VHH binders against q9vpf9. Designs and how they scored, part 45

Target 1, 373 residues: q9vpf9
Amino acid sequence: MSMSIDSNKLLLRKGDMKLDNYPTCAVEALTRLETLIASRNKQNMVMQIISEFIFLERTPKDGDVRKSQALPISQMNLFQEFQLIIALIEYFSRPGRDATRNAIFLSLFGSHLTPQRSKLLSRLISTAVSGSVAPLLSSAGTWMQQVGCKTPLSLEVAQNIVSDFISYSRKTPEQLKQLPMVGPHFAANFMVAVADLYLNEQRSPTLNPPPDALLDTITEWMMENPTLCQASQQPLVLPAGAIAMPFTTPLAGLLRWVVLAPLVSNRSAYSNLHLSLLRALQQLVSSGESTALPSQDLMQIVKSLQSYCARLAESKTDPQADAAYQKCMERFAQAVQIALSSNCITNQIQLLCLLESLPPHKLMKIVIEAHKK
Below, E stands for the ipSAE of ESMFold2; O stands for the ipSAE of OpenDDE; V2 stands for 0.75 times the mean of E and O plus 0.25 times the DockQ between their complexes.

## First folded at step 19 (VHH; framework vhh_nb_b201)

Design f22 (at its last look DockQ between E and O 0.58; V2 from the best seeds 0.00; counts 0 for: pae E 2.3 > 2, SAP .747 > .668)
Fold by OpenDDE, look of step 19:
Structure f22 (fold): chain B 373 residues (1-373), chain A 122 residues (1-122)
Amino acid sequence: as target 1 above (373 residues)
Amino acid sequence: QVQLQESGGGLVQAGGSLRLSCAASGFTFSHYSMGWYRQAPGKEREFVAVIISIGSTYYADSVKGRFTISRDNAKNTVYLQMNSLKPEDTAVYYCAASPDLQWLLYGEFDYWGQGTQVTVSS
């Protein structure tokens, strides 16, 4: 019994680790982290080990790495990066505790990433998608939720997936199509991120539609699995005492896509996506799950429509005669009707007031009147 | 030395608003999660809100929709906008700081301010 404690103490000494064989030292470091991560008081050591033995970064010999202002510079070459990616995939594929795996993933990539770590993360996740590495994708999904699905880091990951599988891939459409089955939580959070990238006036003054292949993929996901959006609500497996950050559902972002799409595209895929979203919303009602649609996100849609109507006014065009606006409002009203009936919208009164500010639409008017009591 | 200094507390009527500020020094502010806690008389300290370095936020259910946490990295300051205040919001409010990982992994803060009194009258 005493030998096991001493062996564990020996494993905790940074001094016993050698940098002479990469990626072996990284794998060893990961193994050591399994024990260290359980201790709340050893975070500095964890960070040092990660920097030195996993990412080959120069760390200050003395001090709290957590307080360091300078981003460490990694000495990793491209080959070593590749080795690390393979090593990490192998490591995360090993049997283990989900909480530990997730904690290690969070510790590796955290919220403050060097450019090199950020790129490595994107490559790692893309490789995991390609290889259908379920445990790693699960950790990535947890990571996205903890750091935030709409943060620059999450968006970068999402953008890289789009680039790798949509823009540059001849063979990868099938692998991406399987993502909801392999990693539903990650897929849902990925959808949150990608939804935020497109048809979003907060990001671009112009409404930029998603690539056609991406739209088709997301539409297919939603059609095949109406409950996929609920995967974002999966409880996080974190260390004891950890606080799970709030989940974000992809519903609001995707609703923005379908509602605003008539302004930029006539593709039938948006109609299919809209139908799938309505089904998803109906399913939420049945599950009793609360706040799937933040009012703020819906308000953004209204603002975009307001802007469009302002442009129509400048051109002396009546919004009632504008086919695109009518279609936008039709889709929006249908979704809002279901959402309001399900009490899944936060701050409903504010939303209703804002909706009243738009040029009148027959169905929307009915919806507003029904709920403005 | 790490310092957290709260300000902006005071007496306010029910339904009113206050904005708390916490000035931070002694660490790289942009790498830290900042949070607010409160402690009412005779009660335990309770979590109110947190903002991580990259802007993601989390709120206690009791203050959700009423309170907003924000940060200004240029000023090393975290804010808590409190709207629609209730008598039950009466407490000493504490600013807290921790590296992001500490918060994300363990839900704990390393550093604490001295607190500022908020009193909401009926």
Scores: ipSAE 0.731, ipTM 0.888, lowest interface PAE 0.7, mean pLDDT 91
Fold by ESMFold2, look of step 19:
Structure f22 (fold): chain B 373 residues (1-373), chain A 122 residues (1-122)
Amino acid sequence: as target 1 above (373 residues)
Amino acid sequence: QVQLQESGGGLVQAGGSLRLSCAASGFTFSHYSMGWYRQAPGKEREFVAVIISIGSTYYADSVKGRFTISRDNAKNTVYLQMNSLKPEDTAVYYCAASPDLQWLLYGEFDYWGQGTQVTVSS
């Protein structure tokens, strides 16, 4: 990344932006960024102002000017990090245009981040959840969609929320339980991310179930908020000319949870979640939206079931007699039937061929025969 | 000096596949969004796909499910795998690049390659 700067303006800003002026220099920088972003002609200056005056980063210079691509070094102490989080909460809570807030959030967190910036992002979002700061959560939802819900950065944010509100809490905090009401777009994108973290053989060779409290929270979200899976489909508010990245439905990942859960758990919450997912899938189908479920996500479920059946064969256990496998297939067949009946799955023939590779199940056989004619 | 060089174009039959490459230099590739556009004769340049530095991808509706954009940061190269090609895909394909913020905020690319011809016959 090459940068061009106005050296006279930076010298004046440097004099105003010393550490003794923090967080005042960050607040001033945020205000200036709104103007610069609106003018469109100073993106290198925007990036430099963010680095130097908001995140207090220094470009490594150790006498070697040829290393212009080195990552910035953070100079923030812990108190300044706290001051920045407060300043950002206050900034994003201001009345104002959604497009401007979203442009600022993307400018701060939308590209490759240093480890320090990603840590600050996670703390900022957790603070916003704890404070029910709806405008900031709205910008975080837009951000997560634009950078991708399953990218390492988004998964890191999701892991930190699970840590802060599930793992280190005796009771699930009310603010997390109310997240779908306060920030429905962020809640939906968070569900996409956490669904990817658990019961997913692409992430772990072991089918690791979600923590019980997380499962209960997600199940309650789905039962109490019937349109939550559609929250990411609302038009994004972005600067003129920007292109909205596609939404990702949480349905596919959560379906993987409920279909694979009998292999690792007897918890009744999965039955409640399954019914909520079937209802949500029917509503998505009824809305006339095409390509509701990517076939690749469903094929991943098939692969996990194939692996399980291979282990059954090694122990000479008949899949027809295995209660866990039969339960997995019952749930899977119910979901596939709804999705196929409305033509909401791309590459349906490829999926049906893969489903035939699994040991037979009564309901799934009926579903396959009905659609492979 | 920013340079983008496309390769891999050619003539293919309908239903066939082709893989385009774009070698990039003159900027920090791992911090840039990379994209593909195409221009058919007599038409305006059309967005095809983008991949941002942190890995998210976006596709035009006309190519979803058939085309895949990817990147190799070690080789400073972006790829477009084109499957199930149709005669309507016939066009000059252009590689594009910008810092992530230019694309994320404005949907625009600063730098363009020379283009490579893709022709799909029946």
Scores: ipSAE 0.532, ipTM 0.813, lowest interface PAE 2.3, mean pLDDT 84
ESMFold2 (binder alone), look of step 19: mean pLDDT 89; pTM 0.896

Design f23 (at its last look DockQ between E and O 0.54; V2 from the best seeds 0.64)
Fold by OpenDDE, look of step 19:
Structure f23 (fold): chain B 373 residues (1-373), chain A 122 residues (1-122)
Amino acid sequence: as target 1 above (373 residues)
Amino acid sequence: QVQLQESGGGLVQAGGSLRLSCAASGFTFSHYAMGWYRQAPGKEREFVAVIINTGSTYYADSVKGRFTISRDNAKNTVYLQMNSLKPEDTAVYYCAASPDLQWLLYGEFDYWGQGTQVTVSS
């Protein structure tokens, strides 16, 4: 009994770790972190070990790495980065506790990300998608929720996936298509991020549609699995005492896509996606899950439509005669009707007021009148 | 030395608004999660809101939709916009700071301000 405690104490000493063989030292470091990560008081040591033995960063000898002002510079070369990616994939594929795995993942990438770590993270996740590494993707999904799915870091990860699988890969469509089955939580959070990247006037003054292949992929996901959007609501497995950050569903962002699409595209895929979204919304109603559609996100859609109508006015075009606007409003009204009936929209009154500010649409008018009581 | 200094508290009528500020020093502000707690007389300190390094936010249910937490990294300041204030919001409000990772893993804060009094009259 006494030997096990002493062996555990020996494993906790940073001084026993040697940088002699990479990536062996990184793997050893990860193993040591399993024990350390459970201790709140050893966070500085955890960070030091990660910096020194995993990312080969120069850390100040004396001080709290958590309080350091300077971003550490990694001495890793491209080959070592590749070795680390492989080592991490192997490590996360080992049997273990989900909470520990998630904690380690967060410890690696959840704090101050250097540009190098950020790039490595993106590559790691892309490799995990390619290899269908379910445990790693699960941790990545947890990570995205904790850091925020619409944050620059999450968007970078999402953009990298789009680049790797949609833009550059001839074979990648199949691997990406399997993502909802392999890592549903990550897939859902990924959808949140990619939805935010396109047809979003907050990001670009112009409504930029998603790549066709991405649209088709997302549409297929939604058609095959109407409950995929609920995967974002999966309870996080975190260390004891941790607070799970709020989840975000992809529904609002994807709704923005389908509602605004008629302004920029006539592709039938948007109609299919719209139908899938309506089905997803109906399923949420049945599950009793609340707050699937934040009012703020819907308000953004309204603002985009307002802007469009303003442009029509400048051109002396009647919105009632504009086929694109009518189609936008039709799709929007159908979704809002279902959502309001399910009480899944926050701040409903504000949304209704804002919807009333738009040029009248027959179906939308009916929806507003039905719920403004 | 780490310092957190709250300001902006005071007396306000029910339905009114206040904006709290917390000026931080002694650490790399951009690397920290910043949060607000409050403590009413005779009650335990309770969580109000947090904003992490990435800008992601989390709110207590009691203040959700009414309060907004934000940060300005250039000014090393975190803010709490409080709207639609209620008498039950009366408390000393404390600014808190923690390394971002520590928050993400443990939901805890390492540093605390002295607090600012907020009083909401009926």
Scores: ipSAE 0.778, ipTM 0.910, lowest interface PAE 0.6, mean pLDDT 91
Fold by ESMFold2, look of step 19:
Parts: C-alpha cells; structure tokens; sequence
Structure f23 (fold): chain B 373 residues (1-373), chain A 122 residues (1-122)
C-alpha cells in the first residue's frame, strides 16, 4: 500500500481556518475530519489538523518554513482547555453514526498522546462521567479496548477517575454509581484498568488495597448489573476495515483482589465482591483463550501466594495452619471450580499444574483432580 | 528513509520452531504498529500478527497459541516466535509497519519489508 499526495493538506493550512478563532477552528476541524477519515488516504493531514487546530501544537514540519519560530507552540491556556472540553462534549453528543464518533475519538486520542493531550483526555472523560454523556463514554470505552485497558494511557484515565470521584469526594457521587447504566462498556473497561492498579505486585512492591469507597462502588456495580462483565465482550462499532483488538473482562483482576485480600484486609466488602464474582462466573458464555480468565493473569495470583508462603516459612508457620492463606485458597478454589465448569479459563491444564505447586488446600486439591486426567 | 529488514527464516521440520526478527529504521519505532504477514506461492498475503505501540497484540486464528509477536523498542526490532510449525506455515514472511492510527482506523500498513522465506517440511 501507498498513499497519494492530497492537495487538501495544503489548502487547510492556507484555507479558511485560523488559529485566532479558537475554539471555532477546533469545531470546524472536527467536522472536516469526518470527510478526511472517510477518504482513508488523508491520514497525515488528519494528524496535522488535529495537532495544529484542535490541540494548538506546532508540528515539526511546519517549523521548516518558519526557522525563527522553531520553538514549540505554547500550550493551551486554562480558558482554551475549558473551551475545547465543552466543544468536544457537544461534538460527541451529536446524533449520528457510532462508527464516525469512534473514528474521531480514535484519531484524537488513539495516536501517541502528549502529556497535554493525555491530561485533556482525562478531564474530558471525568466531565463526561459527571454529565452522564453516554455517546462520549461509549467512544471512550472503545478507545480503551483499542489501545489496551491495562496500558499506561488507560491506567492514567482510570487513576484520574478514582482521584476525581473517590479521593476528592467523601461520598461516591450519583453519576459514578450510575456509570454502568450510562456507559456499560466504558464501566467494564474502567474496572479492568482499576483492578490492575491495586493488589497487584506487578504494579507495586507490596499489595496495596483499593480505597474502600472504590471497592464498595465496584461491588455495588457487580451486584446491580449482572451483565456488566459481558459488556466488555460486545462487538465494537468501528470504521470500515478496522480490526477490533481483543477485549478483556474485569473478572481476572477483581478475582485477584478478593483472593489476595485476606493477606492485607479484614473488610467484609471483599466477601460481598467474591460472591458477586462467583455469580458472574456462573453466567458467562465460553469464549476464546484470552477473553474471560487468561491463565497468565491468574498466575499473578499464584506468584503472590507463593511469596506469602515463603514469608510464612521464614516465620516457621505452616501454610495449612495459617488462617489468611486458607481463606485465600478457599476463595481461589471456589472461583476456579466455577470457572472451569463455565469454560471461563484459558490454558487450564497449564494453570492446574501451577496450582499444584502451592501448599496443599483440601478444596483446591479436589478441584485439580476433578479436572485433570 | 523507512527500512524494514527481516531475518531468521529458513528450513525447519514440522513441530519445530523459528524466531523471525525485523530491524526497523527511518521512523520513531515506539509510535508505530508493527506486524507480520505471510504469502504462500499462488496465494494472497495473509495477516499473521500485529503489535501496536502500546504493546497490545492481535493474531490470526490459524496461528493463535503457536506464534508470539513481541517488540524491543530500544533495539527498534519486532520479533515473531513461531512454535509448533506446520507445513501450511510455509510462506514468505513480511514485516510491516505504519503509524498506530493507520492500523486502528483502517487495518492497514504503510511500509513493508523484503520478506524472509520459511519452509516447513513434513
């Protein structure tokens, strides 16, 4: 494949758009981008228009004709950032085809994000949550899946939502509680991301539990929205020719929370979340090897339990006599048993062999033998 | 100038393994989606795998579980680890690259390597 030269790129730099007319030039750019994206041979022009007229950046190629002005364009001031956020909320609230909205969202935020663009994305999404702006949240959910829910880009968005709605609030706002109803795909992808941030030794040297209000919110989401984990499995609405990247359910990450919680917490909310996860596992439809409970994600749980048992050995404590370890293994075994019955674990033979490496637990031993020849 | 150079091809027995490499230059590697395609004699190029700039991957059904795509941004190199090879995997394997957004919007790549032959005997 090759791309032809497009004269529209030159016209847009010299056409009827002016930077002095902010945010009007951003609004005009958004409407023109729909046509350019549909032409599919306009990718370089799309990126240049977004940089220059929407985010007010000076591209390196423009600097070649203005050598005395090769310095970076000043970042947007606070008023312009607010103006852009409002313009984007209005744009993404328009009636129309979901594929077009998703194409624009991916064009704005699907390429390499500068720190300024990433900050604006996080503020935009938090504003959309506060305003219950369903079409924008649907596009954000699609974006999270396409760039990856556990990548730094998505984790930053998730962290900012926790900051805005959990850390800065004494009480969880109604709009966050309603997020699964307003944007179920986004809520599911947010849970994937936020589950990765806590009780995860790949992210932190120690097991750091989630804030209590976040745990309570997610537990309520799971109880009140039985199909929420399935929302991550729904087909995406994408531009013609685009390929959907693999979806991820929040089940493995949340299972890690409830299985490891006895090592660091006595909070009863983990028992309620565990029950909700068992019900969700019972309801799942079998899918591909990477969809519900990838064995690689579950191996992190095994590694954390192995590390804990190594510390027990240093303290001369038998894991079979340790109440926390026994509780972890009870929850883990119950989930594994149900998941195997529902065909929710990929690469299950490999996982079963690894589970045998842990100090024995009666229920887990029974589960392993029942599913191994 | 964008350059993609594949290496690591060769002849291997069925059930064996090969590791393909693709050295890339002429663009900011960490901002690009990288992929592998293959073409058997008399057939059209077929998608094998992609890894986007964030590290997320996608595989053709025919190679899932057997092939692994990975990247090393410090070395500007993408890899394809091919295990459990079958005679039907015999093809010229091409490295491909484009800005991540080109892949996300259109499922297409702008740049292609010269290809490296992989032959799997029965």
Amino acid sequence: as target 1 above (373 residues)
Amino acid sequence: QVQLQESGGGLVQAGGSLRLSCAASGFTFSHYAMGWYRQAPGKEREFVAVIINTGSTYYADSVKGRFTISRDNAKNTVYLQMNSLKPEDTAVYYCAASPDLQWLLYGEFDYWGQGTQVTVSS
Scores: ipSAE 0.577, ipTM 0.840, lowest interface PAE 2.0, mean pLDDT 84
ESMFold2 (binder alone), look of step 19: mean pLDDT 88; pTM 0.887

Design f24 (at its last look DockQ between E and O 0.60; V2 from the best seeds 0.00; counts 0 for: pae O 7.9 > 2)
Fold by OpenDDE, look of step 19:
Structure f24 (fold): chain B 373 residues (1-373), chain A 122 residues (1-122)
Amino acid sequence: as target 1 above (373 residues)
Amino acid sequence: QVQLQESGGGLVQAGGSLRLSCAASGFTFSHYAMGWYRQAPGKEREFVAVIIDTGSTYYADSVKGRFTISRDNAKNTVYLQMNSLKPEDTAVYYCAASPDLQWLLYGEFDYWGQGTQVTVSS
């Protein structure tokens, strides 16, 4: 049944939408967005519809919502937020085109995120994890890549998941354990974000380890699926003409965890994670996939170790006699060896130079000498 | 009124470097993705680089590793550091702006500057 061009025009008129029944009007808005999102010339209308009918924000009567300096104030109450979350889950669970779904998701949470929208996003994703909503998680994974996995928004989402499933749970829920199977792309990008949250001196002057349950979960993920980190490299399904942002692999952040862990923890989980990372790195070599380890991320590890050695020096302790430092360097050297052999590190020369600045370690020295030629 | 003003273009020898600047006004700069395009004579305008409001960057394959896009929100300015310039980089370079992540969906920008000429000699 060829929906007449006229019916499509009617669907495009903002004037026909009524705010009389929430969340029905939001669902209707989402349906209308399916058509509008494909049009490059209707971006402003899309934003207006989203603002007014989905998030119940006050929009300026006259003008481009995109140009507004004032953050729109949502009139949504907590119940309406809950209704919206349920409505969105239902909507994204419907059969449809992945490109359209992803575009709608990005439109909902990509433009001028208010604190309220940000919180709603976090709750939505947590609910999707709890319900194992694969299509929504796929869109969330795409979203994280597009906005950046280490951005404040992505980190907020990650922190919220940690809070909901780790901090407030006595036992890690099965739904989180299944996340790599349900949404591998999201899981991988989630790992990028959580890896950035912990054992990171750029975020905190102190090396804060991840919660034990989180560490165990991530370790289990990596042990069960050595190719999980490759899920971050999945091609994005976007509308025609859309620009896909570069992917980020969780390998560098997790490597930071295992390398720096001896400074703060003796948990065996880090050893297991380290082994899993080495396996993952080996798998990358076989796949011919390019730059999995940015040099900059590895340099951060070196800087942390430098700082530690400086502290040792202040205490007149020889780094060669420090068991923690030796263990750090051993783990680091093993990973670097594999990575260099696979040519998966960017700016290798710079990294090697920086590694030479550290107190000598037998294995690291061998690795450096082998690759400095 | 939205204004984008490019500067920093000029003549440079192959292998040289230039830094382009684009001063923006008339909109909330920190909420916009900023990008650079270029158009060579007789060719279509092509994407060069973009930096979104979150700081994430994307580059065309032809300039990856040579060009760096950055932004200063306090100055409402976006920069393009161009290193290892080649004759094929000769073009008019245009600054572009798009609100938030909309450009990611459509690959389009809402606002354009007047452009600055970059000429790379052999």
Scores: ipSAE 0.015, ipTM 0.345, lowest interface PAE 7.9, mean pLDDT 86
Fold by ESMFold2, look of step 19:
Structure f24 (fold): chain B 373 residues (1-373), chain A 122 residues (1-122)
Amino acid sequence: as target 1 above (373 residues)
Amino acid sequence: QVQLQESGGGLVQAGGSLRLSCAASGFTFSHYAMGWYRQAPGKEREFVAVIIDTGSTYYADSVKGRFTISRDNAKNTVYLQMNSLKPEDTAVYYCAASPDLQWLLYGEFDYWGQGTQVTVSS
């Protein structure tokens, strides 16, 4: 039998779980949530316990026309936020089943995020990176896949890691260098997210390159960790009955970086990254698997190249004589050739037609002709 | 009082397109996962697509690349754009809904519409 919400609050208040006993009441609430989730209780009760005892939230009552849609207001001060972060690090570090940790992480951060919860999540993950807290990073990786690596929530987390470990650091910290070893699934999903943030005209009207230190870090990760791009393909550990959302590899986004980079940068790191990407594409053994390089992502690259060529035409510059365009096309052609040979591209006919619309490039023309038959 | 009402079904020739709609009421639409299932005569109900409040989507392999799920939170409506229709797409299509965490934790939908018929002629 299910218990009422009032009965669950009474049960949670036994012992030391009271609001004035923070953060102890949050830790006890987490323990109670394990039982409620395992018995498949209705989510309204789970959400109430999380809001009231973990995040110390209440709903506004007066003065707002949109009260039925109002987000909860956090009443935590800065010290309580720090206490909660430490308590969560300790909770996730305890020995236990991965499915339980992942269920708790998804319950806390999988939906219903206020701005305060989103900021706390970003601080929690950055703290876990600094502390090399593998169990928490494993749950964060699962979380990114389940909510989507390119959604605003995931991009906010990725931006905060770049800020904390790349922008403010004098040198790349060892904890960031080791992230692929400590949390490979999270590192792969982080790469998906940061690849979306830079050199992406869907996100910005200009092609903004990644910070040099971020580029160097990603390039080193790819060189030192040959299977990293495949880390998300491992089965997720989720509660019984839960469905794994589709994984995403970082290959398409990083390919966009290396193909478009000659338009904005001469850094040699892009050549090393390109080589690592070509090797990763060659190593793919999946037959019929086409999620690695979705044609929509490749068509986005084509659109950016078309926009650049339109600007060249405005200044009366011939694309076939433009060194940057030719370098972009050389890298693109090399990757497309390998991807077609490995069956990594969806909707190949549509893509080939779109590639043919670009100003001619010798290698790309050969690749198109070899695969149109 | 949760209500899901599908519309947009009908008869269409192979290769054609249809757009299904599902109007939802009785819950905070933007906090729910929304999905589509279908059932052909004599077969079990089959997953088609889902969209979570974060915007993340997932499709059955049989419809990937041809069908697109989307939502309009201002109108409390979820859509299924069906292109390049085939005779094997013939089925009753059901709209489904549950809170995001019910989907994320258990892969379940709590609420179902009555369905709309889609028939694709050879």
Scores: ipSAE 0.528, ipTM 0.816, lowest interface PAE 2.1, mean pLDDT 84
ESMFold2 (binder alone), look of step 19: mean pLDDT 87; pTM 0.874

